# VH-VL binders against UPF0111 protein PH0637, part 11

Target 1, 226 residues: UPF0111 protein PH0637, of Pyrococcus horikoshii (o58371)
Amino acid sequence: MIKMQVWKKLFAKSPFKPLIRHAEVVVQTVETLEKALDSWARGDYENMKEYAKKVDDLEDIADKIKSELRDSITSKLLMPVQRTDILEYLHMQDKIADAAEDTAKWLLIKRNLDSIPNDIKDIILKMGKESIKAAKLVYEAIKQLDNVLESGFAEKEIKKEYKIIKQIEEVESKIDGLDSKLMEIVFTSELDWKDGLYILNIARTLSNISDKAKDTAERIRVLMNK
Key: E = the ipSAE of ESMFold2; O = the ipSAE of OpenDDE; V2 = 0.75 times the mean of E and O plus 0.25 times the DockQ between their complexes.

## First folded at step 1 (VH-VL)

Design p11 (framework fv_polzastobart)
Fold by ESMFold2-Fast, scan of step 1:
Structure p11 (fold): chain C 226 residues (1-226), chain A 125 residues (1-125), chain B 107 residues (1-107)
Amino acid sequence: as target 1 above (226 residues)
Amino acid sequence: QITLKESGPTLVKPTQTLTLTCTFSGFSLSTYGMGVSWIRQPPGKALEWLASIYWNDYKYNNPSLKSRLTVTKDTSKNQVVLTMTNMDPVDTATYYCARDYSEFLTGPKYAMDVWGQGTLVTVSS
Amino acid sequence: DIQMTQSPSSLSTSVGDRVTITCRASQDISNYLAWYQQKPGKAPKLLIYAASTLQSGVASRFSGSGSGTDFTFTISSLQPEDVATYFCQQYYSYPYTFGQGTKLEIK
């Protein structure tokens, strides 16, 4: 495991390197959720339950890293960017993992998955795959932000960063479109109200993953300003 | 250097319980995403996965062997133990342990990258 | 369980030849596929993981491709030391499952 001393040393090299380490765990959390969703769509409750437990464990690790980073930042460490901006970024990035955990909790509520229509499962799976893209783009964005800093805020590197931010916004828009289609199917179908509530909450928490990714991208824009 | 080595009895009688220990070096099961898997291979046949245990004590057992399998770890000793009950002559095989990574890990290595030499277990009266 | 079907069961060819082995999954496993080489009396050795990524220290003549359900393993120019049985394995979901193996021999 990483000790507080290691985090302080990483922060001394760059304010963004510790955030990159946290982003790696966030990506793993969302990727594990997609495996849970895949098992869910197959009607495999036991395998879904196991992946959902892994999502919970990974979110716990992300929270632990967040706490360690917060403690390291609040020390008398000299940084080229404002501490509050770093903390607000970290908060938003961590919310992505929280949304993945919330989704896993909703999946676990129902054992008999056969009552969920395949067209609904298909849209939910598509939303899941797009959520992975959002999380990976956030990881690429924070890595690119480190490149921006190392280049002395060179225009070329800043342009690459804005391209990634735009891609995150496009993924969020695509998920919103899928969510709208799902809402139409749910409200025009013969679904039992409990199944409707179940699906709507899975969709809401999945959409939150991309919403928080977009919020994180907005914090990157703030961090790029001198 | 990473190494794994299987140890345990080479001859087991029908109905007895098999206990195999995997002792490893060069890595730790306290490391995020790390795991150890057990695989067997009957003479001249394909590989069959038996069980896996991971850094956070996640355990997976092959459902075709039902309740016969138990896998445990002792992180401080760098050991993983496989227990298989009610042995039958059909269970005669070379048993391997291998380093595994959680399938959700995004690191440079996925799948079982380093294997022990294997131990032949013969089930005979 | 995910069934892995490997083809061919065996093949015999000459040194310098291009060798191709295929593996089919009964369902979409994305790119969670590994290829192993096993020489007689030895433990399996990982050659390829994530369908197409070459394991460190493995000769560049070995390569993998594919995604979803259909996968291919290739040896671009067969060497005498490549005589072995090759296995594919999915690690997309538990239980992990292996193909039945392809025995590669030299004429």
Scores: ipSAE 0.000, ipTM 0.433, lowest interface PAE 14.9, mean pLDDT 85

Design p12 (framework fv_polzastobart; at its last look DockQ between E and O 0.76; V2 from the best seeds 0.00; counts 0 for: pae E 16.6 > 2)
Fold by ESMFold2, look of step 2:
Structure p12 (fold): chain C 226 residues (1-226), chain A 121 residues (1-121), chain B 107 residues (1-107)
Amino acid sequence: as target 1 above (226 residues)
Amino acid sequence: QITLKESGPTLVKPTQTLTLTCTFSGFSLSTRGVGVSWIRQPPGKALEWLASIFWDDDKYNNPSLKSRLTVTKDTSKNQVVLTMTNMDPVDTATYYCARSLYDYWGEMDVWGQGTLVTVSS
Amino acid sequence: DIQMTQSPSSLSTSVGDRVTITCRASQGISSYLAWYQQKPGKAPKLLIYKASTLESGVASRFSGSGSGTDFTFTISSLQPEDVATYFCQQYNTFPYTFGQGTKLEIK
């Protein structure tokens, strides 16, 4: 009840301010995943494990905030935008943290990476950095959407929003290229099948981060078209 | 100062098993990412990687020698042991051990002086 | 296995000359390439790793470049003490493999 009153006060200020608060935790989650991934690429399992555990904890926090926001919106009928559009945005944004947790879980599966070629580790690290960049751009996008609303949908602010959305789409396209390259290397090399499965699942979870970031950006387009 | 030294027999008869010991100082195999590799060089020929063993006891053998190779370590003694079965005159070479930094880049940054092993009747 | 092909197999040149040795991998190895110097009767010595990074304590006249499959090693001004055989090695994928070597001599 105490936290529901805080959320209701934020919703009264703007339909987007509670979503910005959720996005702050999502950014913490993906920044922590970046540290886990850096440690993983260096073969530092113990540091990677510590960061992966923190990713799990932060995802739990993001999920609790999502639930609290959902409960606050359901009991309130005075929204300037459609409630269902806000809830769908929140759902997609929360999936970014969920995908980050999935990546962290896969990193934990293999304790020793000596059998993984270094060029594969390098591609995975590049995919990770781009996916995390996409998630950070979502945070900038929701902050900019609040600016669009505050300006009364000024054309200059809308143009800034579309520029951020375009950047998210460009990063997602780059990740698709890296994923295709990685799949070709894995299937044309003499890599052990279990190692191949491990690597491709890490790549899939990283791609899911950027996919959810792009899905979230698309919800912003819907909100601007009213 | 980091040093490695190979020790063992210098003459081996065909079909015998070769056992070489790498004794090192100035680093520990308990350090994350550190390993020791065995490399050989037949007289006047190219270097050939044989095997590696890392701090976490992961082992890698050159597939071209199939199951002839065994590598083990004793971290407390600062030793790595290479065993190579069924020696043949073509295995005559200088055998080196070297420190590998696989956790970082997997290059061999410090080498032992090498020991010539001759395989003949 | 990844084959490493060096050229030339031997080279004879004068003190002060620029020396270039090339190494080609049979498949992409990114930048996971090392260069070693082996003087007669001695163990190999690491000069360059990650294709272009000079090992600590190695003279600045040595350099390396390249990525993917094609790599070069350069001595900017040959010194008498540089008489040696030089090897490249890929360390991207097990088994690690070496080039056949380039014997460098002063005429």
Scores: ipSAE 0.000, ipTM 0.466, lowest interface PAE 16.6, mean pLDDT 86
Fold by OpenDDE, look of step 2:
Structure p12 (fold): chain C 226 residues (1-226), chain A 121 residues (1-121), chain B 107 residues (1-107)
Amino acid sequence: as target 1 above (226 residues)
Amino acid sequence: QITLKESGPTLVKPTQTLTLTCTFSGFSLSTRGVGVSWIRQPPGKALEWLASIFWDDDKYNNPSLKSRLTVTKDTSKNQVVLTMTNMDPVDTATYYCARSLYDYWGEMDVWGQGTLVTVSS
Amino acid sequence: DIQMTQSPSSLSTSVGDRVTITCRASQGISSYLAWYQQKPGKAPKLLIYKASTLESGVASRFSGSGSGTDFTFTISSLQPEDVATYFCQQYNTFPYTFGQGTKLEIK
């Protein structure tokens, strides 16, 4: 995709610009997952399948970018931040796309969803929406981090960054609540064990999107404090 | 215009099997998301869902009657057939077939006129 | 199975009056509730689906509200042609279940 020399040039300008490029693909991945979930809920298996495939493709692209970035970061770049910190951030950010892919894989397992109560489907959709929101907030956070750097760590810019981080945490908390509710409903329902496992695994992988988003936000905090 | 019509015997003896056919027009059971359901109503009583069949041949029966019910479809003829075994006078009711537009949506937007089935010796 | 408890079983009101019917589910059904009108000797007619969405062609005086376990059906101004039995139905979970019905008459 992008040549190593181009990545080096970007890193020379800002350690965060290449990460933003990667984050763009991650956002595309989770947005595509949202489309898959919508199709899933509607029982449109064919479109769901197509979107799921696109999620896989985008995750692959994200992974390639990650690899290229890892190879392009050298000690000679004299970055204002430590190489290890950048790589750790990139790793967590990439895991968001991985989690989305895992969700997409589970969506493909069951074709007919008529046996799944609609209220359960609704909760899954809500969890999906919030999880994706968390991923998008990570994208905003890394962009804002670049602003923080460009401003010379102006207080007003730092405050904006922390607001975004707080939003990510709030979204994650909300998802945890939904997950708990879903578990209660599933175990008190008349769902068979297969359907129950199916739904709970979708929920688990969706929740993992927001968990990784939160982890990514924590890495931003680390970068802000150095 | 979308229509459904129930057909079959109006009188059944106890222990015999009831076979009802729902013939519909204006839509196809090959369309994704489409379902046809059977509902019955004893005279002066509430509605009871019996069974549903969907475009992908997925089927659901009322658990209370599951062992007695069979639902099938012939997409080419625009027909859905309900069979109910071991009929009893308590099964006397008006039987309806109705359409649902989505697999996961159970609202029934178009109904047949219904057919009264009496179970008597 | 989800039990649907409908109230009242019957009511008599005057033309122009506001009519309210309630339906309670034994467990949460989100918004997957429908309301039907059934006139004597006729098949049920769908009026409301997804708890509050008016079916195409249905008069605007009919409305529905609620989510979870408690639902309400309302006729803002009762008309003579509204004399019928009304039923709620949940379609959140198989088996689908109906309320016992509400017979509506005019004084």
Scores: ipSAE 0.036, ipTM 0.571, lowest interface PAE 5.1, mean pLDDT 90
Fold by ESMFold2-Fast, scan of step 1:
Structure p12 (fold): chain C 226 residues (1-226), chain A 121 residues (1-121), chain B 107 residues (1-107)
Amino acid sequence: as target 1 above (226 residues)
Amino acid sequence: QITLKESGPTLVKPTQTLTLTCTFSGFSLSTRGVGVSWIRQPPGKALEWLASIFWDDDKYNNPSLKSRLTVTKDTSKNQVVLTMTNMDPVDTATYYCARSLYDYWGEMDVWGQGTLVTVSS
Amino acid sequence: DIQMTQSPSSLSTSVGDRVTITCRASQGISSYLAWYQQKPGKAPKLLIYKASTLESGVASRFSGSGSGTDFTFTISSLQPEDVATYFCQQYNTFPYTFGQGTKLEIK
């Protein structure tokens, strides 16, 4: 497999360079979800549907890369970190794309948004914007981890990495705050039960994007200890 | 410069159908997120939103007027048409069309001059 | 439907005075509220949107504040050309609804 040979060669240079390639697709997936959310909020069902299909396609690509990376790692590759730690990182990073796909699936359930208030749409859009920040920070974190390794674990590079991890945690906290505010609005509004269920599931799956980003950042801490 | 102008009959008999046309320039209803809304105002009274139509042909009608309202667009002519059936003297009002912005889905930034429609025998 | 209640229904004051008009929504509308100025025989003119954002080209003496259910519109120093009826409008939920209007006059 030519693709597998490419991954093996990249792993030989750094255990983290293939993970950076996977993270690029994860970012694209979340960015595409934001376009679906923008169309959704404007009542543009057809464009929302097209972007939702794009999210599904990108998540499939991310999952295929994950499988290829898993299969390309062998006992013959000398790595400064354990194979199982790399695979656990990859699994968490891929779950970010899974959460984006789940959100897109929920968006598709309802065609007419007449009964959905603009304040609810606004918070959902803000959660989407913050989710992009989370995904991009994960991408920056894995790139910085490669710099940590190339520097021989220099203190200044390690400090930069921890700063990025803290920013991911701050974004997740902000999204949790937005989710709490949304819950309050849903439960104090006159929204019918189906609309409430629809909105709460969109919020849950959006929150899961940042939750998985935070989990991915915790795996970076593990990788830095090796 | 953005302009909208209402046209149609100024006098309608009870039970008849009212048809009003909004002709606009300076923007297109093919532009994502842009819409046109119809609002009316009885003499000396408050404004009442009637209907909106958006770039993607999505339509919203005031539920209190039920199936009496139909709104359509002709994007190539830059026109939006409002049809209101079974007119009654209480429907006497100045009818406005206005541009609705996609950024916040409801504020009306540019309005037509309005056309007074009187319903009487 | 969301009911919009304006107060006062009318007021009369002097040039240079500070004018305050309030608008109350029967349900939370976040910041999705607009203020319009309407002079006799003319179409409404948008002054404020998103509760506190001044429309381009509108004089800086006009301002808006509030969120949720209680909103305020202020003219910091009344000018003769400000004589008009002012309306609030919520656009958080369909159908869009307007307040009953506040007629502003100079003594």
Scores: ipSAE 0.005, ipTM 0.503, lowest interface PAE 12.3, mean pLDDT 87
ESMFold2 (binder alone), look of step 2: mean pLDDT 92; pTM 0.938

Design p13 (framework fv_polzastobart)
Fold by ESMFold2-Fast, scan of step 1:
Structure p13 (fold): chain C 226 residues (1-226), chain A 121 residues (1-121), chain B 107 residues (1-107)
Amino acid sequence: as target 1 above (226 residues)
Amino acid sequence: QITLKESGPTLVKPTQTLTLTCTFSGFSLSTRGVGVSWIRQPPGKALEWLASIFWDDDKYNNPSLKSRLTVTKDTSKNQVVLTMTNMDPVDTATYYCAHIRGSYFEYLDYWGQGTLVTVSS
Amino acid sequence: DIQMTQSPSSLSTSVGDRVTITCRASQGISSYLAWYQQKPGKAPKLLIYKASTLESGVASRFSGSGSGTDFTFTISSLQPEDVATYFCQQYNTFPYTFGQGTKLEIK
């Protein structure tokens, strides 16, 4: 019934819906970065540049949603969790998009992409794909946190949340392994200094995506510790 | 037009308690997201953030001074009050209050003129 | 605590010159950095936030750039009214910390 549907829309919304909305934009930001990395790996500077600009646009949207959420948060006496914990969570989640933006800025610095060896490009692409997994898992985690809070911290919902957190930690560990492998390749490569600096900064900022995802997961643990 | 003004004693003896009042206009501390910060600057030195208070009475104190600092607000009077206990000569500084626009991240868009507080025996 | 270091501590230059001031954080702060201008005897004024966003009403000759640990503040063409002390502030990591300041003077 339309009447029941209307009431569900008014009262079923979690106070955490804006955090989920923000996480959606964070996922889109990292997914768009992966498209920039795909173009980068093919030596397609113009398409890479277009996707890099889109990453900046999406990070700006994420920042605006963050500001809106802060403005909408009410007294912590009306919330099941403290306002400061929610804002700290939002801060960590937004840093994922910031890391994606930092990566896009580094990609734009170099126009001649053909000088980068394919084995280096392959590792960077793998790091990018794992970064998407990290961002999507953060999105799943904040949705599941909503279920945890709505259930009154039911054990089965908490267990599902910890499973997602562990998956984020596994992705971060895998990216660390890829970064180590990249360093080994760079050490044996015939890269000039400029290309070396370029690659190292791309790898650092890509690794930061999963590092910030892990930090976000730790904030979820804090929110569940009741 | 946002304006803030600090008031309180200009001379404090060691071990005494300092009480400063920030009186403002052009915004309300009942507005969601808005806050006020206290910052100090010793003569010729860097700025130091002391404390912040927000519309919902949420408070943040600098950990190095946390046990000495209390910040309160009176929304109806457009005032924020900073209290700092056990004053020492090293606490001699110009004290400012400043507006927080509504961001979690604390950059300070409008500042009071500052009040010099000298701590001397 | 994150230590903020500005360079140079003081700078003397001519009207019309391009002025560059740098700020370095002891650890990563992403883009959460603000720049303030403080004229003698007056309160600080916000010029730039989020490393590169110009505050409303601030002259377009002021700009900021950088991310992570290294940040730059630029005045494209120095005016006499720009004589002031400039300082950076990180607001990424609690407690929030300021640089020591850069005193800008005209020759």
Scores: ipSAE 0.000, ipTM 0.394, lowest interface PAE 22.1, mean pLDDT 84

Design p14 (framework fv_polzastobart)
Fold by ESMFold2-Fast, scan of step 1:
Structure p14 (fold): chain C 226 residues (1-226), chain A 123 residues (1-123), chain B 107 residues (1-107)
Amino acid sequence: as target 1 above (226 residues)
Amino acid sequence: QITLKESGPTLVKPTQTLTLTCTFSGFSLSTRGVGVSWIRQPPGKALEWLASIFWDDDKYNNPSLKSRLTVTKDTSKNQVVLTMTNMDPVDTATYYCARGPEWFTSSYYFDYWGQGTLVTVSS
Amino acid sequence: DIQMTQSPSSLSTSVGDRVTITCRASQGISSYLAWYQQKPGKAPKLLIYKASTLESGVASRFSGSGSGTDFTFTISSLQPEDVATYFCQQYNTFPYTFGQGTKLEIK
């Protein structure tokens, strides 16, 4: 929908404003995944399938925006930050949406959801909720980075950015803890091996959302270093 | 519940300006990601996209009709207006307005269409 | 502009038959392709978007496949109400472009 000329105009205002637009779609993708997980936990396959389709659509939108932004960054643009650093940031941010899509694909593998114990479903729902928090914190971080640039890299704004980065790291740590607890439950339960494989892959792809959020935060540190 | 309806003149003389209004209900053009487009179809021929306008007042016109097309919106009235200048008999077609989905996209398909209005251009 | 070419331009077949229509893009459009059904005197109706995703409320006998430049639309078992002209549309690149249409008739 958005032509490359619109992105070039937005880049002229700030190298980060196009990235903020992309981050908005990433957040929507993860929020939609949580709705798929809620339906999944209730055994509602049809509603889960609809939300899973929407996750796939939103990830494709995020990927298309990424491609348009990449094509819009030219040697003629005067930018206060390195182009390669912007592209590396965008790549990491887009991988958050990729992880959400992977999770949705795994949810669709199984139609009869009643064989999955509620204690396992509860932990997966908690992981999903924390994943939304991670995505929203990335959105806050890129918005704050725009404030850092507009302030001329003022120390006060840099410190605010660092606090958001730390919160992303804390969310990732919490998700890792939930994943470890889930692993213990799976290995001590009498789950069918196929259900075990199904659950472990859902957990792995959910954990990747926060892992990529943390990787994105590391790219922000690079963008702030002069 | 989502409906769109085209209105405007059905007969236009060569060189005149065509103005068509799309009135819709069941959605708002202030909703992020939503757009309304104009598509036409000459009798017995293929569909041709003319113009799109989006929630943020962003506008796109078909380059092949460059400078002849203007699209505007009035979100409070739930209306989108297409203006096409210098009409020619080859512009005789059924004109449709259609909605793009609520998803934020760089690309749109059209999920709901108006009934269409036949515009004949003749002397 | 991306040119969309449909094949065949028309076909006549029998109720219960499997119908296949193809659409080719002059350059890569990923999976950003939609299929529409248009009955005589009516507006087009969306059947499929993103090459293979069935629109809500559309009969399961309709399906789509393909990516890049080559796409296929299939009706697994033709019903009388399926008599219509079918159009593909790419929405990867402005301007959006449509195929010339395939007119489907029953013998």
Scores: ipSAE 0.000, ipTM 0.461, lowest interface PAE 14.5, mean pLDDT 86

